# Designs tried in a protein design chat: VH-VL binders against Non-structural maintenance of chromosomes element 1 (nse1). Part 4

Target 1, 232 residues: Non-structural maintenance of chromosomes element 1 (nse1), of Schizosaccharomyces pombe (q53ek2)
Amino acid sequence: MEKERQDGLSDKHKFILQYIMCRTAGVDNEQVRELVQEQYGETATVEDVINELNNSLHNFDFKIKRVQDQLDGRLTLHFQNLSGDPVSQMATPYPPVQIELMRKIIEWIMKCDDYQYSLTTLQIQKLSRKEMGLAPSVIESHLHTFERDGWLRQREGIWTFTNHALAELDAYLHNEYESNLYECNACREIVIAGYVCDCGYCLHVYCCKHLAHVNCINCNTPWANATVIGRW

## First folded at step 1 (VH-VL)

Design d07 (framework fv_dusigitumab)
Fold by ESMFold2-Fast, scan of step 1:
Structure d07 (fold): chain C 232 residues (1-232), chain A 123 residues (1-123), chain B 111 residues (1-111)
Amino acid sequence: as target 1 above (232 residues)
Amino acid sequence: QVQLVQSGAEVKKPGASVKVSCKASGYTFTSYDINWVRQATGQGLEWMGWMNPKSGNTGYAQKFQGRVTMTRNTSISTAYMELSSLRSEDTAVYYCARDRGYSGYDFYGMDVWGQGTTVTVSS
Amino acid sequence: QSVLTQPPSVSAAPGQKVTISCSGSSSNIGNNYVSWYQQLPGTAPKLLIYDNDKRPSGIPDRFSGSKSGTSATLGITGLQTGDEADYYCGTWDSSLSAGVVFGGGTKLTVL
């Protein structure tokens, strides 16, 4: 309704921000695209509107981050708080023991062997009992809470980060686990589902498919011979 | 269709004021009281006050007395809630909600809710 | 603490029945109507019950309310996974500084 203000956000910007912020686990880029076109016209882009929002949000130590799914390339948008401890912030409604379990699960995922970046239910149970003395029922309850709240995803008993968790934890993971991280050579984002060539060149599953290269661009070794990162 | 549509998200510095709007449609705006309720992340519902859109009369929770003002513009069926002297503890989602009863004293139930307005006060 | 007391969580299996209590005093539940609200993650609350035991149009009869003395109860039968939500009781408090008061909320988990 109102035109853009010189020193602040327009009502249209605030409406789009509200739509994104109220969806804590992230919002589909295509749904935001339709909203942007309804508010600003058919030539308006999500990227331009999000950049304008982020210019304002930066003053408050917040931003909207676009995340591309590492397997299928689907884009989602996530509101982030850039200040403070992101683990404590995501776990604000949780008791202290549950917050500590989340910190441990993040550590175990990041430090796992064989490029897995994931844990089985049994591994989480075993590690939680060994390192924290938690009862099995307590561990199971907390895991389902983390899945329900959008921090971890589980497929056939294999647990790893959601796209929302990766967005929220990005700075934290770089600060705490830099030596354990792989970054995609195409898009420069963290890899938990992808391939790493013996030469060190690394791609998300989607980025590898999208670029359609049979061989590594850096060393010309077939991708069929690369080490698989993650379990999906 | 009976609905309440709120203004978009606000990001404010401590000490500022915020004014949230709530536009009613699909019913006679002046026949039902409007309540304002907020909810901090991971916390419960906290009632702020009510406003009678016909008379303009208001009732505020004691915690907000002196900082909150609830008004309306009947020509555009819109209710407003303004909260001043913002502090980080005011970071919450703010909802407007229609009271089922006109009086708000003897029978109530908030049957129609706005989608919420996120207000973030950084510190 | 909240003026109205609810259990922080309840759980049951699909198809079962669960009840959520809400305890207050004579100045609130004892002398006023109780309403119940369902809040799904990331959404506004939705009215489930008003006037102690009445359902709005569109609310299935699996949801019921009751009030006895200074306590109220929300009942949910035929529990479904889509019922996982936070549930709040609310009422008017007639004491000094009169106004609407809510319970602290109950998280319902469907096993």
Scores: ipSAE 0.000, ipTM 0.400, lowest interface PAE 20.9, mean pLDDT 84

Design d09 (framework fv_dusigitumab)
Fold by ESMFold2-Fast, scan of step 1:
Structure d09 (fold): chain C 232 residues (1-232), chain A 125 residues (1-125), chain B 111 residues (1-111)
Amino acid sequence: as target 1 above (232 residues)
Amino acid sequence: QVQLVQSGAEVKKPGASVKVSCKASGYSFTSYDINWVRQATGQGLEWMGWMNPDSGNTGYAQKFQGRVTMTRNTSISTAYMELSSLRSEDTAVYYCARGLYYDSSGYHYYGMDVWGQGTTVTVSS
Amino acid sequence: QSVLTQPPSVSAAPGQKVTISCSGSSSNIENNYVSWYQQLPGTAPKLLIYENNKRPSGIPDRFSGSKSGTSATLGITGLQTGDEADYYCGTWDTSLSAGEVFGGGTKLTVL
C-alpha cells in the first residue's frame, strides 16, 4: 500500500498490531483474519498485513511470528522481541532464581530420554531440588507462574513448551540444542509432537495427517512403525 | 524499499572457493528465509539451499551437500553463500532470494518474492 | 533434469491467451503451494503468483494461476510483447533429498 510506504503504518495496521501485542500467549489466526477482512475487505489476507507490519517492526527489533499447532494445525500469531537473550526476555519480571529455573527446565526438556520433549511434575521437582536446592513449594509456585504466563503447558502433570515459548526460543534452541532437535520435513519447524522414521524423515502429527501419507515418502516404511516424538 | 544487494562478479580458478554476500534492507532480516538459487548460462533455475537468519539453520540441496555453506551476520543484515572445490560446471549467476515463508511453523511456504540482482561467478584457468 | 515438468516453449500473438502447464507429484505440487516466476532476458526472476493463485502487489490481473491434483497452470491473457520471457513454476518438495524445486522453464515468444 502506498500510504504505509509514505507515512509508516496505517491506523488499521496499528489496530491489528495492538490486538496481537496484548495477547502474550498468542492470538488465533482466524480471529485476525476476521479483523483483517473487516478492515480491508473479504479478499485481504492475514499474510499480507503481517508482512507489512513486520517490515515496520524490524526497525525496533520486533516481529510477529505465525505458529502452527503441531497436533491440530491451528494457527496462532505471536509478537516477539528479537533483541537480547530470549530466556531473559521472557523472564524479565522474574527473580534471578526463577530465570535460572526456566533455563534448567528448557535444558531438561531438550535432553529428556526417549524423544519425549516433556517432563513430569515429579521429574521437575526432583531435578530442581538436586540441581538448585529449591523447596517443593517454591518449585510448584514457579511452575504455576510459567504456565500462567504462557511459557509452559501441562496436561495431567506432563509439562512442555507452549507454541509461544517455541516461537520465542527458536533461535536459542537451534544455537544451544541443535543436536537434540528434530525439524519437520514438510514445514521446516521444530518438532516436539510428531513422528520420526528410522531413515530420519520427520513430520509433526498435524503435517503427517494433513499430507495423508501412509508410508514414509523417503524410504516407504509405514508411519505406524515410526518413533513417536513427544507426549500428547 | 525492500531489497537484496549482492556482491560483485568473481573469477576463480578450479579448486578455489567463492563467498557471495547478500545484504538485506527495508524489512526484518530475521523474519524471512534466504534462499540461494543459481543459473548456468542458457539453463534453468537450480535451488541450492535455504538459511533461516533467525536460527542460523540451513537446508542444502543434495547436489551441494559438503561443498556449500550458508551463513549470516545479523548485525549487518547480510547473508553469505560459500561454495568450495569449484569446477567449471559451477560457472553461473548466483541469486539470493527472500523466502515468503513468513517464519511460519505451518505447512506454508509461499515462494520467493524479493531477489538479489545476481552475482556472476566464472570458474576458469 | 527438473523434478517438475514444463513445456520448453509456447508462442501466441499479441492480445491472445496462453497457458503454461507444470506437472509434478504428491510429494510436491499436490500437497504444497505453487509459485510462478517471470524472468526477462538478463534480469533476476520476478514472482508472479504465490499460494497457487494469488498475485503480489503490482502484478496485473491478466496473470492467473490454478492448481488441480498434481498439476499447476499459469494463464496469461491479453498478451503483450513485454511478456516475452522464461516462466518457471516452483514448489516445496517434501522428499528428504529435494527441498525447493523448479520446473525446467518455458520460453514464451509473442509473435
Scores: ipSAE 0.005, ipTM 0.542, lowest interface PAE 11.8, mean pLDDT 84

Design d10 (framework fv_dusigitumab)
Fold by ESMFold2-Fast, scan of step 1:
Structure d10 (fold): chain C 232 residues (1-232), chain A 122 residues (1-122), chain B 111 residues (1-111)
Amino acid sequence: as target 1 above (232 residues)
Amino acid sequence: QVQLVQSGAEVKKPGASVKVSCKASGYTFTSYDINWVRQATGQGLEWMGWMNPKSGNTGYAQKFQGRVTMTRNTSISTAYMELSSLRSEDTAVYYCARSEYQLLYGYYMDVWGQGTTVTVSS
Amino acid sequence: QSVLTQPPSVSAAPGQKVTISCSGSSSNIGNNYVSWYQQLPGTAPKLLIYDNDKRPSGIPDRFSGSKSGTSATLGITGLQTGDEADYYCGTWDSSLSAGVVFGGGTKLTVL
């Protein structure tokens, strides 16, 4: 097959892959677009390059996933490992007690029956002390590490998953917490910031804004009357 | 090899329900959505809905909401589509087809079942 | 009625070129990728083009796709009698039903 090189990865494709892989918290789609255009010219697209990369990566249970921020729609690219226990893998550098704290934080975020999919700093401290006997300073240190490493984000004392954590945990969350999950009807990704109508139709905040509909498209109920998912 | 194999032809009376199966093989069943598409004799393709085998979540075309239910059994890699309150206009070939949703990719159906003929007759 | 508009039929002689159009709106073709499906008589549809202009393995290069604005085009060169089939465009629609929509189909006859 002289002419039939089987979509093999070029050195330029490998460079782009390495760029994404080395940024464990994700990389801005616009930065990758600039890199792709520098390597392949102005007509090259991120979509084409990432599709070609994913074709090869699938053989090894790896994928580059594009994630849309649920509030502002910003696109980021994330290298993810599809094999094994995702919580243990993402937290591999951590001591066992810290890995167990991460597992518990995930559970507490997911199983809260208040649609908030988030925890206050005080809630984390109280639950960690009650269920694991951890000192406040230890809890604070671990939370700082989770934020620094890009697994959790915090705004005004409210903690939830980053886009990177959602990408890495996607399969795990579906396997462990299917009954606690909402998926966006527009983009079909997990919802932790959005609206759910009484009819069950659910949208991310950004997807709802982007569609620019005042009322639910399924039942025509105003979105102002919908249940809010998340704290933002 | 990747394939989707559907259950055999069905003949039903108006008002009955029909449940069609679609067995996946050659790939990780939970990694791809299963779509259902029907086609009446001499007519075009009509999308009915998608089902995510990992989560069990579904999205149905408005025309079928209230009459269609899409489910799966992950232990046997099988998807199901049940259509209730059957009418003569539901006579069609019903196809299952797989898709992967990603923001980077189009939502397209790369592998199709062979089709299941459903005839609704009085 | 189909959401995407295709001509109901097109015909050409063996060896000629033919194009099949598919017209939509901003909520579907305008903001989403287009796929094309070939359906031979009595068979299931087969993916012919995905992501506007990509061919799956096994699809000859005489089949091509393109997209401009809210319209897409399937091009077939070097027509063969075995190309007689119905051709459907398809895409995601982000509007009212938020799902997949198809064109009405185009019957290709090779004279």
Scores: ipSAE 0.000, ipTM 0.491, lowest interface PAE 12.8, mean pLDDT 85

Design d11 (framework fv_dusigitumab)
Fold by ESMFold2-Fast, scan of step 1:
Structure d11 (fold): chain C 232 residues (1-232), chain A 122 residues (1-122), chain B 111 residues (1-111)
Amino acid sequence: as target 1 above (232 residues)
Amino acid sequence: QVQLVQSGAEVKKPGASVKVSCKASGYTFTNYDINWVRQATGQGLEWMGWINPNSGNTGYAQKFQGRVTMTRNTSISTAYMELSSLRSEDTAVYYCATDLWFGELSYGMDVWGQGTTVTVSS
Amino acid sequence: QSVLTQPPSVSAAPGQKVTISCSGSSSNIGSNYVSWYQQLPGTAPKLLIYDNNKRPSGIPDRFSGSKSGTSATLGITGLQTGDEADYYCGTWDSSLSAYVVFGGGTKLTVL
């Protein structure tokens, strides 16, 4: 429809866009690479096709964003709406109390003590009851929905943002929680899994390993002595 | 007013099962989790697990996995803890406790049952 | 074997002050609120401190709590004979296998 520029996009571009757009939790870069090579030939690159798509999409406040996993560096592609309130966009199908809970969970994760950027199931239960008066079953139901819809991930009872949520919330987190944010000095993205040196130099776990530096390049202090960001 | 009242003392043989009850009153039973904690004679507090009385979902300490079952009956505001394959080492006082504080929410176990003594002897 | 480490005993005279320590790890005290419980002989435990440093209604201000990193401390000033009891710290562990953990307890003797 009008939301997508038909003028200047090939049918092959539209196919790739629809493939990505229909996968609301994100798409593995390798899967998109295979589709690009099927449509445009073996030498075609994801980078070129996505740049061409974004050139068309920016006129309508849409973007495809690549997210690098902070632990293993795996790339995923995410369709983003750049207009409006990101939390409202994420929570469109949710009732008002559930939207409020999502805003509170974002706040609790961002303001978490000791660089954790995560919450236990029990912490979420206690905070939700204390600040919102919600019953345990209501909280549990909402958490299940947030996990199912791809906004929060849980491992061994520890909850934090998915890569999709980080992509969608990027501008919102910078605007609302700038003083609570660390940015990776290598890639300039938000850090919720990484290391911060006492000098303030910060890297994602993956970026630290990929750079293969034993010591901080800014102050030469061993990374073994750095503060750990996140739980993983 | 806010109370947890537990069932009476039990004497069991090794290998038997025991089921302790905990009746809540003075608050909305389904809104707050119930914890089970035991204390062997002369020993410290040992957490066994918890139940969400609305959903029935439970979490158990690793030590008791496979031997403990926690349930509830919402129509009578009562929680239950059943421990099977009893050993002499299970001789203890068993407590239920909630994190409701006299009508206010809290991050501690602020209301405790009086305790149920379970003696396992031949 | 307790997950949280407390001294087994502490003693002081009436009117003195004592502190009871509780040491854990990043997955328990380091990440979660700490509570403290008083257990008089033959009774159920009683909550003294919640959310690291807050007192329930009816708990006198001579009881205080604090937390730093992976350790917590219970402070008692103006000791009274009626304070003779076992004291336990408690917190949540972020592991799926152990959500609530207690210290081994500290026996307070006032003489």
Scores: ipSAE 0.000, ipTM 0.406, lowest interface PAE 17.3, mean pLDDT 83

Design e01 (framework fv_ebronucimab)
Fold by ESMFold2-Fast, scan of step 1:
Structure e01 (fold): chain C 232 residues (1-232), chain A 122 residues (1-122), chain B 111 residues (1-111)
Amino acid sequence: as target 1 above (232 residues)
Amino acid sequence: EVQLVESGGGLVQPGRSLRLSCAASGFTFDDYAMNWVRQAPGKGLEWVSGISWNSGTISYADSVQGRFTISRDNGKNSLYLQMNSLRAEDTALYFCAKDLGYSYGYDAFDIWGQGTMVTVSS
Amino acid sequence: QSELTQPRSVSGSPGQSVTISCTGTSSDVGGYNYVHWYQQHPGKAPKLLISDVSKRPSGVPDRFSGSKSGNTASLTISGLQAEDEADYYCSSYAGSYTLYVFGTGTDVTVL
């Protein structure tokens, strides 16, 4: 019922904020829901608490963003910094060369051919060597750091953005790579794992499954015939 | 206090223009999609227009497409509706409404203003 | 797009249950689980009662519940109280450039 001012956060609000802030890869919405109910009672909601936290955080150029996983629909909450250049914010602890590499990787992922929105380890190494003159061991070290810090995810040598990176980079990607972006028709979020029908209707993998539709709702063409976005 | 306050309504002649404003407070305005919903006197609710958090996605009801323009200024925590070529059928109480979640286009509206009355008549 | 169909009015006595239907098509109510319910008292702005077919927002009593079957969603008010006398509107995601469609509205009278 109470709305708290930016300097009036309760100890319980601060505890929930700290819990989320310490998890750079994000935190499950269900985990936060349980925590909220433990702290505030069974009628308290994650949305109300996050809204109250964001009212305070926005004055410091921070926010908590809710992200739905594009493959399995799992909801996660991500603490993000709204101030400055998002790439510089992500890479603040990194030396200038490593920041430049992150900028290049973002560009290469976004401009990737055939809707892949991903790079192989070999592609990253070849491009990094060609465009920046980096040694293979240096590239490998930087990639491991980006994965450890929650900016990139890797599955069998295929690299792309984490949910945290997508949250942090959302405005940046819209501003710099608008012509390279697809948005989900069901949830209006950026698509890096999904399907685009020949009619232009686009859905995340999870949104397609969640709607329980075998065929495109716009043109009735099977999703099996759609162009695949991403590699997972 | 989470609040939306509409203004700019009034009496206007058919064919003329009006600009409605909605001032938001008590929440992080630039995280949420915003909508205009209208209600003619004694009638039901009609969704008019919506805009995503970053103005990247904008949608209109068929009845206003080409005549109305929705916009927002996140630095001022304000939502606008520019209404051109007004018709008698546009007479309604216009509500400003906030999307419940962080996604645009399918969430419920959890916060509503009290509305501003637009009357199109001579 | 056409409005979702609701009964014009529903009546009940205090303590009883009433149910309001909301019927659409496979392109709105039947196609998505994004059906919402709003309560509007005379002279007031609408208030969100139920989101996503059956989810209650904080502060909404347990006696309000929602469900959906095919192209028809339903709002049930159990333990009906005098303050429940209001207009009720359903809405659904419409899956196109016109994002939302509202129902025709139902007047609930507590006798």
Scores: ipSAE 0.000, ipTM 0.470, lowest interface PAE 15.2, mean pLDDT 85

Design e02 (framework fv_ebronucimab)
Fold by ESMFold2-Fast, scan of step 1:
Structure e02 (fold): chain C 232 residues (1-232), chain A 123 residues (1-123), chain B 111 residues (1-111)
Amino acid sequence: as target 1 above (232 residues)
Amino acid sequence: EVQLVESGGGLVQPGRSLRLSCAASGFTFEDYAMNWVRQAPGKGLEWVSGISWNSGSISYADSVQGRFTISRDNGKNSLYLQMNSLRAEDTALYFCAKDYYDSSGYLDAFDIWGQGTMVTVSS
Amino acid sequence: QSELTQPRSVSGSPGQSVTISCTGTSSDVGAYNYVHWYQQHPGKAPKLLISDVTKRPSGVPDRFSGSKSGNTASLTISGLQAEDEADYYCQSYDSSLSGYVFGTGTDVTVL
């Protein structure tokens, strides 16, 4: 039994919470597991500690969310503010035009053709200029800020959401872009990197590999014939 | 109506400083990015510096980087260019210019220009 | 130094057509539809003539038209008039410089 504080959390739980909160772009589950075992012993689990923290955090409209990387399955933990408009919350330090650009980029990624869920730098430049009249240098500065702050990631000029952005935007994307969303049939999370079978059964890249399925479990069609979601 | 008026130019010795001002009227100054463009006597146009509507993004031509500083005061509808360590090759007519947005939101050309202020750097 | 290449001068008689080329690289003219054209009469500030390769601002006659192919943009003036005698500059954004580059300028003479 840990000594309770007035807020219902032990000192050990508060240490774990502070560790997660100080890493704004997320923290590796394995690093938290090591801390949990150091504080509570080798049989203690991250899941139990996070559940206990979330029971207290729910009262303040906060949550710790576990996110599984869609390609390699690595787990990260993200501290979330559940109150207010998610896009405005994530972009609170940004000027209004930069917040509006983030809203537009989210829309363009979600409505992307051919299951891409990503944009090239040229596509963002053209769309930002067309819809907002922003100068190319301004667009590039904002993109750099979004990447620096952990909202967007870029690989060879191809831009999409970070795991942190997906955690923060989960409710927003379900509310605003329901018709544009795929959900993984194994883990029930949003898919931006994965496969969708002709039958509609959908899996993240990692969930497909982790389950070691050669064929779709629903219709027995080879996954090699499935439509690819995302670019990676 | 809509206009930009530059001031602050003059004759200055190499190595010294000069500050240019641009007064905007007839449009919502705080909504637009602003630029400085120069033209040496008998020569072509050269972009010098740009600043976004909120001063969050600032850029310079390589030829002036580290010597010139662009700034704006949206409360005064004014754009500035602080020019330090002036060189003979900085001699030019300096224009301020406003970014252009049409109804499609696809433009960042310069639709409104001032008449320019002449800067002469000589001994 | 980075500049877009234009012919030094072009001439025509009233009623004829002239075309001015503006040649850049894959990082400027070739990268985006961000090519703009300006007209400058002696002793005056430049005036925006064409934006985004093909768009005419309000008040610009339809005899001014623009196009682009690869790394070269072009301004065509049809039905030349005496008042078209001026210097013409193209402009593009350059992503390598995070800024703008102007063309070398073309002097249009109406004979």
Scores: ipSAE 0.000, ipTM 0.427, lowest interface PAE 15.2, mean pLDDT 83

Design e03 (framework fv_ebronucimab)
Fold by ESMFold2-Fast, scan of step 1:
Structure e03 (fold): chain C 232 residues (1-232), chain A 123 residues (1-123), chain B 111 residues (1-111)
Amino acid sequence: as target 1 above (232 residues)
Amino acid sequence: EVQLVESGGGLVQPGRSLRLSCAASGFTFDDYGMNWVRQAPGKGLEWVSGISWDSGSISYADSVQGRFTISRDNGKNSLYLQMNSLRAEDTALYFCAKGPYDFWSGYSAFDIWGQGTMVTVSS
Amino acid sequence: QSELTQPRSVSGSPGQSVTISCTGTSSDVGGYNFVHWYQQHPGKAPKLLISDVSKRPSGVPDRFSGSKSGNTASLTISGLQAEDEADYYCSSYAGSNNLYVFGTGTDVTVL
């Protein structure tokens, strides 16, 4: 597909692309902003460069995805390969039972009641015992590994996806759990912490802070009346 | 009452400068990106420039790059457009518009517009 | 800066449905769901009519609807009324240093 886009990218664009590609756990937006401004000058934006890169990358089933941490607001950029089975690829170093547990945890988070998109340690233990027959010590060991490897994060026993996991699993989650997910109307990312109005307008908590006022921008209904997504 | 009020327009000769202002009220100015959009007499809309809520991201249309400078003063709830090296082609009604500005906020719609201020560049 | 292509004018009678097209490329209309529609009455500022392809702001009647297919977005006005006589502009995120691009505009005349 090289022929279709041969005249597309400058050497400066390729340099920025390779900088992002070499950082598999993601790269801070501020680091890329500095790099873009060094290459193109002070008025150049990360947004414009990334969109130009994505126009070329799409032909090869690749994308640079921006993810805003929905709990701390941190912005990261991730190079994604949209082809293949991402869960199997990510879980390659794990034993089969651990891979199956990861698949189950993804399912349980996505199908969580009341828009929570998170699980307590007790819920994970209960479900893992019932559906897989795992011992508590085995479950704890696997959860520790998933946290260490950057797939899950935990705060006071509440478990959910990391930025890294959301970026890596984006296509998989849309394909497998389309009916179970919400997308932010401002940034088009999967929402695990945010608000959805009865009108269907949905925002990440940080998009809501910087875009929405006291009322929904779309229907002018108070955000206090919106359904809360997540436990944060 | 949510509103944007532009000012500073007028008749200027080619090659000279003019500064437009936009006063915002009725909403938290610091929470939103701001934009300038122009419309030549009897013609369509053209996006001119945008600035993020914190002035960290600024962009310009190719037609004004290097000649116009957008800025904001959040303490005064005001947006500005400094227009240098004016040309006859810059003759237009200039609108101030509220909306998210950058890729991170999704480049969403301009939901609040001012009434516009007329800039005429003629000898 | 390239503009999105709209028909210059569209006309209809009260109660009729009219549709306005907005055609771009895969790098703007076709590439993103950031397509918006604005209504402008003579001597007035533009008013947001439809955002994000098909989202209707509060206060906009449900007879206004938006859609997108490939590189073309469409605004449909059903039950056309005299007050709908205005200029209509589409806009899209453009992905270059020109972040937003507007359509050429369509004059809707109510007969």
Scores: ipSAE 0.000, ipTM 0.413, lowest interface PAE 17.0, mean pLDDT 81

